VHH binders against Galectin-12 (LGALS12). Designs and how they scored, part 15

Target 1, 336 residues: Galectin-12 (LGALS12), of Homo sapiens (Human) (q96dt0)
Amino acid sequence: MSQPSGGRAPGTRIYSWSCPTVMSPGEKLDPIPDSFILQPPVFHPVVPYVTTIFGGLHAGKMVMLQGVVPLDAHRFQVDFQCGCSLCPRPDIAFHFNPRFHTTKPHVICNTLHGGRWQREARWPHLALRRGSSFLILFLFGNEEVKVSVNGQHFLHFRYRLPLSHVDTLGIFGDILVEAVGFLNINPFVEGSREYPAGHPFLLMSPRLEVPCSHALPQGLSPGQVIIVRGLVLQEPKHFTVSLRDQAAHAPVTLRASFADRTLAWISRWGQKKLISAPFLFYPQRFFEVLLLFQEGGLKLALNGQGLGATSMNQQALEQLRELRISGSVQLYCVHS

## First folded at step 4 (VHH)

Design b05 (from m11 with G98D T101E Y104I T106S D109T L110K S112T S116P; framework vhh_7mjh_2)
Fold by ESMFold2-Fast, scan of step 4:
Structure b05 (fold): chain B 336 residues (1-336), chain A 127 residues (1-127)
Amino acid sequence: as target 1 above (336 residues)
Amino acid sequence: EVQLVESGGGLVQPGGSLRLSCAASGFTFSTYAMSWVRQAPGKGLEWIGRIYDSGSTSYNPSLKSLVTISRDNSKNTLYLQMNSLRAEDTATYYCAKDEPEYYIDSSGTKYTWFDPWGQGTTVTVSS
């Protein structure tokens, strides 16, 4: 099934998970404080595509690009710009330009400052292939942007212009864009901090098999976040993220049903509790599931949006040993 | 310092053939793609084709039946063979290291250019 086309993007609400809330089952989530800016993903944009980055770029911000490189592609580019005005031409802090129509496919990165291109940075390999789907993640750090392709580190580029001046994304050239996502790597982290030692971008592995089993040798503690990133398959039926204990009981399972376009919490005994939230999984689209573990339960965020919570005994959290992901998805990253 | 020296131009009869050469220095020639471009009197630059470091070629569809590009890495030399020349092929011919600069503004307007690296060699097709 193809995704329905067209529709107005609703206004973005400002949210925060820095102060976790324990909720009873079925209670509506309290409004999140204004410390977290959510930007909805964009599906099937027309290229050339130019958009505002809500809140601009800052350390810890990620931009996701999902698409297909046409079979006859020569090149495309992704530009992180300082404004969208054409007179004068906006500066481009980071120009990311894959080139395919050469015997040594490569990537050019550069900066446009005051209407002048600077020295090209060249990367001798290309993780992207003509005719293939891709998932590109741009992780903006304090001193450099890091680029990951299909779950693997690809390149990095040191800023020549202040990151804080970037507020615009442009996508141009020989590319079919399926989705553009705007992500906060850990919306539950308070204050300023370096990338964690176990940061998912640094731990991104090659494509994972599905069903995927990920060990939790110490169980889960309040404040921990599980991050699951992947791509929904073309003809999806179901997708599950299940937390299992040593006895193979599944005290909590998140289930997405594509036929019904519903999300639900499934208990150890198979009891189903619907999540009252938009269904943000789409065929052939990127997703990011975040599960924040709190005293007395866990909270769900999907593609940067807080969607729901469920209660859970803290002793059960400490006894969890396996995260299992199954269903109609391709996985790029699982981090706990 | 990159230096490219084109040669082999001259007067040729319509329907005739001509081979142009480009002698390269100042860089590792064998590792770069190379292009030919031309400029007819009073017109802008027109890309003719390129040859990759592998030896694979790509041509302007309007010109591909007329031209063949080849290279000799042992001599750091690029060649353009032209056959069945017409009066409209009268132009100055340039070789270029294949690094066109591109930029696209925020409205999606695409700007491209080719900077010739040498004096070029002039081909005149006339009786």
Scores: ipSAE 0.000, ipTM 0.138, lowest interface PAE 17.3, mean pLDDT 73

Design b06 (from m11 with T101D Y104W D109T L110T; framework vhh_7mjh_2)
Fold by ESMFold2-Fast, scan of step 4:
Structure b06 (fold): chain B 336 residues (1-336), chain A 127 residues (1-127)
Amino acid sequence: as target 1 above (336 residues)
Amino acid sequence: EVQLVESGGGLVQPGGSLRLSCAASGFTFSTYAMSWVRQAPGKGLEWIGRIYDSGSTSYNPSLKSLVTISRDNSKNTLYLQMNSLRAEDTATYYCAKGEPDYYWDTSGTTYSWFDSWGQGTTVTVSS
């Protein structure tokens, strides 16, 4: 559905535009490239909410929004912006604007470029309902963003401005936000799950005990991804992710050692094989571990960075029964 | 191409009334919210009010007693009725497609923005 547009606005009029900035107090962390760290989730932010996106937007980035639409909501908007200058108003690469107070509730998407709104893209139905909770995922690809609502694909929007110029997220209007998450789309080309369904991603607050035992009642299947998200504690020693079979053997364990900043695969017999990769765990920083399972092995990604593959020596995936996580971490999400 | 053409402006005596019209083309008028915005000489933009496709209206509280917004979807026309005009109402009046966008300045003030509007019609209130 494409609509031609050539809308008009008054010429070079000066508008009094500016935007708020968000400063995080009390952070004293080592300088680390933004691409190596996972941005912390935000719980119960006050709307209007404006924040920086660590490392900016790029293909493979995912933004998650959990919340509730108020019973009396008219509209809200989520804006992916090119900075926050004092004046003029920043460009908006992707404007996502649900409207509820119309005869037929709908979503408008658009771009603000050089102070001018472009042609509206309109979706005639809303997957969102007044009074109901929602999970919205913004999945940023190379040419377009895809939006899913409550586990279902909803719409897509082709970029009209370079995605690399976006570094700011703004949330405005009639919305109650429970959580904002900054995640990575599955970095594995062989992964077959397109969109997350249900609530596999981010808990509103950490409720998982460590050590954590997560059951795999039917084992694992080729193409399945295990996701572990959490926070490294202030004085970390070690962190492990272990898979156990029905005989309580641990055929594969990922171990992070903070003293020497090494990652290793540990076999069922305790033999260590060092992983030749950057150590992407940092004290008091959020992390994401992804394990993609295939016939005969698995692939590892940390914080969106693919770190390689290892063999499982004919271990049958369907015989795995438990995922165990232990060590110097607080857990937000464990999903299989 | 979206076009909005305002008409009905002119010279009015204080205490008088005036009705402005906006002829819309290039889009499905009946499915969009529409707004009126004004700009007094030497001042910034001031949002007047909006009307949804449902016919529901919302006004700037400072102007609610002065103005009424209505629409005729069969004619693709938006109207602004103004009563009890004062010298302070002297401005260029713009028809705008859509609703105010929400944006904050560094002082916490919300500003309005619209995706399309016309060249405006001038109202002068003087004796």
Scores: ipSAE 0.013, ipTM 0.396, lowest interface PAE 8.0, mean pLDDT 77

Design b07 (from m11 with T31E A33D R50Y; framework vhh_7mjh_2)
Fold by ESMFold2-Fast, scan of step 4:
Structure b07 (fold): chain B 336 residues (1-336), chain A 127 residues (1-127)
Amino acid sequence: as target 1 above (336 residues)
Amino acid sequence: EVQLVESGGGLVQPGGSLRLSCAASGFTFSEYDMSWVRQAPGKGLEWIGYIYDSGSTSYNPSLKSLVTISRDNSKNTLYLQMNSLRAEDTATYYCAKGEPTYYYDTSGDLYSWFDSWGQGTTVTVSS
């Protein structure tokens, strides 16, 4: 054989793989520990899309992808990468690759190490269809990632490269992306479980009016989680999340005071109980508040950090009718 | 060093059948998934099919009725059986180790390559 076999397919060109310029607001957060900031969601990014994952991947991180598969789609891929080096191409710890050009749609998962693909894992699934919208949730655990599609568990993939080396997300191919969300696992759920209150979601229009009133028509139940996501304004003064009953009494209010950097629980009579925890609200930074309800009380988490619990003085959860949010914030999501 | 050598190409009548072979050396063949791809004159690279180390196969749906991929691990050989050949199946056929790697350039154009693949064997379908 006179001509050597090569590493390039005939008629296929190899170029330096480039990381497109992606501006992230969080790149300006030098003095704030990465573990304390919530990465902002991205709406309607242009594909191909590459972005930094704030703090990298670690157990407890969730990535949400909402979009539509085009009617003429052949394939798309979502890559969790070790950097975005221009040349050589970065290692890919988790390659998630749905394919629609086959008679039966399926998903390929793999790892790229040292420029070489490893053993391919193939998963059959019909939940992703041409012309249809979808919600994909990537839940990163200690030993494996779990993937759900449209609210149902789909697959799992054991890491072949250290999760701690992953700091980049890439989305390529035939996909229309509506939203990319970066979330922490509900800290009240043990193991690799999704939120008990349902799936993470983002609004098509990213802003709610403030003050915001969110109805609780059946009240609350033990085990229920309320999620509030938003952005702290440039010169914040106060921020409150208040639960109100049918008589408009506020048996519990979470209050953040920016002047003294304190969090407090306020009773219906205005009595203040300081929360002995770090103040994880920062001007011009996104936040995620989670409230887990239990009989007689609730637990608070902020930006994935559990901050403690408080008593509701035997307040009946089923009597609560309204969640009211007010103060120096823009709101993007309220979920109950 | 990895080597892949295709053979079995040639002139075939329309409606005919042909079996291509790929002899692999320089790696533990039984541990790797293998691909067949083709390139028709004046056209881009077209993926034909993929066979896993387990023996399971996956095919391009537009070629599903035309082809069957198999392997013989005792002979380190990959096969492509083609049936009901038509003029549009005229192409150079390549054997490749694994699945093609994909990437995007600065313009967003998608490219693919393999880390190891053969010189190809040409199939011409004509009367």
Scores: ipSAE 0.000, ipTM 0.220, lowest interface PAE 13.3, mean pLDDT 74

Design b08 (from m11 with K97R P100I T106S D109P L110T S112T S116P; framework vhh_7mjh_2)
Fold by ESMFold2-Fast, scan of step 4:
Structure b08 (fold): chain B 336 residues (1-336), chain A 127 residues (1-127)
Amino acid sequence: as target 1 above (336 residues)
Amino acid sequence: EVQLVESGGGLVQPGGSLRLSCAASGFTFSTYAMSWVRQAPGKGLEWIGRIYDSGSTSYNPSLKSLVTISRDNSKNTLYLQMNSLRAEDTATYYCARGEITYYYDSSGPTYTWFDPWGQGTTVTVSS
């Protein structure tokens, strides 16, 4: 029997309407409205990169990648995963793997279930090119994901694992990522006035001062998430995320020390408790710190990995007024 | 400067047992997760397992019954105990600081996280 080949069947051509327009290099892109953005965008992550998809995947959600394929790229992959554990390998509901290192570049799509790769779906052409910028959109439907590149439909892939189990995005290989967006509305739905079908759109990278003070006017509530994203500087010394109350006391501080590569919780009284977990901060690498507030205290995740928790009184959460970030980092997202 | 030095490899008979060691320096060993990976001649990298400083472990399901990872934080040393060795276990074994996980498609491995690892120690299983 012949091996199945994905993407070999040609599509029908529609000549009764205009071809989708593509963005010319000199044209201005409209910014994405805030109401379309489901969770704060990621700017300038370094690969490999893993992050949490807030609320997981469901039909109607869209993930957007802006970036550049390096001139010497061999391959890269984008994985929509069931869990953020590094070990063992998580199930991957949708593996999207462009390959440039062959005479005829192509894309492989697949699913990893229980540590086993399933049958490859192969697409004999590639809409992406070495040396070129791209905008890739992943639109998650009820039965399949649809992938568009630079405003044009590229491929579709039917789910082999429940979409509801996907909560993690991973990006690996030879790719430069400028932005990752998470959208709750498809901007290419028919009748969209702001984003006509086929036109790209742009996320802008903010720059935040360090030390950064972020107000918590009503304190923190159970279930609330604090997000801190940035880039570690070339010669880092330390990095802190501190929660401060109205009396300027710091009941909780997360401290990363680069000299000894340790993570610690520091109490209001300066007592240090080391965290028994990997040190996922590296010079000139992206980081994402998530602090989830629960009735029993704070849970920490770094770069999609849950690393532990510290106790905190619920009354103390309501008294918090400031999130302060300082140290050897460049910041581009602070959210509470 | 982070340094990892593996030792304990060599020639062993099929069915034998072997314990590999990894001596760490240049960082606070007790606060890091540590991993073991291996590479057979002409093959790709295969992740063996991980241990946190708490002693909690995770293993490659294909190898879980054959290996045990442990650590001694007082000696800054990581261990890999291997039992019931087979010819297919012939490989260069590496220890690594932090977590390394390899995802495989039908065209080869890709990795999630990369951190410094040692130069390796070779295990040859032969009569």
Scores: ipSAE 0.000, ipTM 0.181, lowest interface PAE 13.6, mean pLDDT 73

Design b09 (framework vhh_7mjh_2)
Fold by ESMFold2-Fast, scan of step 4:
Structure b09 (fold): chain B 336 residues (1-336), chain A 125 residues (1-125)
Amino acid sequence: as target 1 above (336 residues)
Amino acid sequence: EVQLVESGGGLVQPGGSLRLSCAASGFTFSTYAMSWVRQAPGKGLEWIGRIYDSGSTSYNPSLKSLVTISRDNSKNTLYLQMNSLRAEDTATYYCAKGEPTYYLEGTKYSWFDPWGQGTTVTVSS
């Protein structure tokens, strides 16, 4: 018998989910991983779909759901649950249930505790429509979950059960799911700063080409955040995120070296400034890079951790026209 | 003023192919990402794909095997090549300036942003 190596969030639970009407036969789940390791996104799951949330829910966790409401849809639901069971049914801390087949489409939110539904919260202005694609973000705060649909705040729901008891996501009903993403909250908005409206977090496809070029037609303004999400390949060598101006100069490049396990800022002239921080890129693990642009420079966060800042000439920031991503990664999302 | 004019739609038999065009004017086409979206009768919008100014593409995975997006910056023109068309592909096809964020703000977006009148594709036996 061997024991797993010690992690920062050691889990010993391994489940075989024998819920044939809820998830695929033979599905097995790993022990709860280290909470600093991002859960990989899931593409085109078959509904009904039930999965473990790595590390469970806590304040700062975000779940992204991208898909399509079928033209003939009656209803679907997204459940944030305390385990997986058919009898008795698990407690559901947050039940999100759009209903389309009524004269006035609406959303019901509720909690299931001890096999009993509580008081319904009803939201009459449904932001989802039959036949339409959608992006739903569930942002879990300290006292409530906030839900946005297609980049717009839609509703909030105050927890009636401890969020820390939730470890399972269930998706049921009349919905076509394109992608499910598990993300950390933007660390630059924790506390007193808000992420500007109209900057949705976006999971577009299972793969963008690498190297990837993303246009910045108006350059960058203070307060803008660049978001890059993807998967580190097996046997990675290097990964770069480079900002380029109209003359194709690269005044700033973020470089990850897997051989050295180092992060560095690289200047236009190739000068390297090491970032004194943990190396949070792992082979075959999902990653999230955030770059916040501010007066005189930019701040870096990796996998929800603020790692540092670098200074840049303000005029150089305004002259940026291209974001280029290259190296040992598969990309799922690039947003500016 | 921004103007987008889609063309190339029409009646096509199941299994057929069709190429749609979008002529852009009123902005520097070569510096913007461009998108294709469609709307079937009685349905909402469905994102098809996007092409960056660099030529890099991103597609709706449900449609990736059926479509190819390309652009010609010298002609300010965006293209959508569609193959193996099915009856469920019957829709009005629109090109849109910018990132799919215009579409992702979707169901409640004003639809008064500058995109074209669309071109209708009908797949029928």
Scores: ipSAE 0.000, ipTM 0.098, lowest interface PAE 20.3, mean pLDDT 73

Design b10 (from m11 with Y102F Y103E D109K Y111T; framework vhh_7mjh_2)
Fold by ESMFold2-Fast, scan of step 4:
Structure b10 (fold): chain B 336 residues (1-336), chain A 127 residues (1-127)
Amino acid sequence: as target 1 above (336 residues)
Amino acid sequence: EVQLVESGGGLVQPGGSLRLSCAASGFTFSTYAMSWVRQAPGKGLEWIGRIYDSGSTSYNPSLKSLVTISRDNSKNTLYLQMNSLRAEDTATYYCAKGEPTFEYDTSGKLTSWFDSWGQGTTVTVSS
């Protein structure tokens, strides 16, 4: 390790870092209802990277980290912090620290409380590899965070500090970050914030073409949830999520119109049923659409907000064969 | 012994351009990520960007429109191209081996460092 040239004492910072004033923890962005404030995904952030988590962490929140481990990587860390101040330093409720420079690569997890590191939790099998791309999901439950890597459960860590005090994400070290996403898990199940059982959505390609056709080989069943995550483009016109049968008829379509800022259900014959809800799609903002299928109906949630239900009008769920997504969006994740 | 030697600094008029070079020796240059860091007079260190062995780059968002980092592995040389220079870009520019490392010590202090730093080259933007 070398000291900075110039004959000065080593600094505790090697980049200019400050907490964004507009994005300060607990501070409103504008005089807009908090439920309307959407957190955009971050693309190709410069590491070291520190950002505010809008609304803070709570059970049901999920953070997605997509990137590449450099061939020469020694270590990196992802910190879920209580504040963005450097002096005094923030408590870190969850420190996730993969290490590659050892004979047996491993992950260290820990908590920093009152300026003191606690007992390390060590995980000996590391799914991350130097030179390879990854998708990491941090799923925040009531008692613990669960971490998945490339579609497979990797580790879990029981909180030692209140999750509600966490409002900041820090990423440091030997990592190339392609995207950071902030997501909600299923808002339809009271007392349960887990994604439904089924195919691991983390195994889906992180770079999806639009229009996207997602196969439903066995159709849909009551209790099943469709998850669509992405980014609205800069100059959006329309966005649709359509369910199609074997004959390519679209018995149900969700349509967002940006010109008139409306959401509507469209039947196979073009009948429109407006959804009486705020239009929560914004240019260059992240979105998450959840469709919950039930006996006789379908429930919609957008960005964690339940927007009500519609009738399936005798449509047999098991006859649906394709989920088609089209329009002014970039897609990150489609799960059925 | 790792050595990093920056060159190319000097006096530039506002709106001008400069290309800085860093000659590396004492390690297998092609296998390491490399960074540029600067320090304006009387201010702290500011990370400019990095380039991986693959050629992939990441930049400080506040400097993204101003700079381009590149490398030539056959010459063991790192480059920083700067365009549209402003008076606030006046600083000493350092070449560094690897990525900035952040770690919390046992007393709760946040520390940052690179494996190795160069001697620096000074850029002055003034009419």
Scores: ipSAE 0.000, ipTM 0.133, lowest interface PAE 14.4, mean pLDDT 72

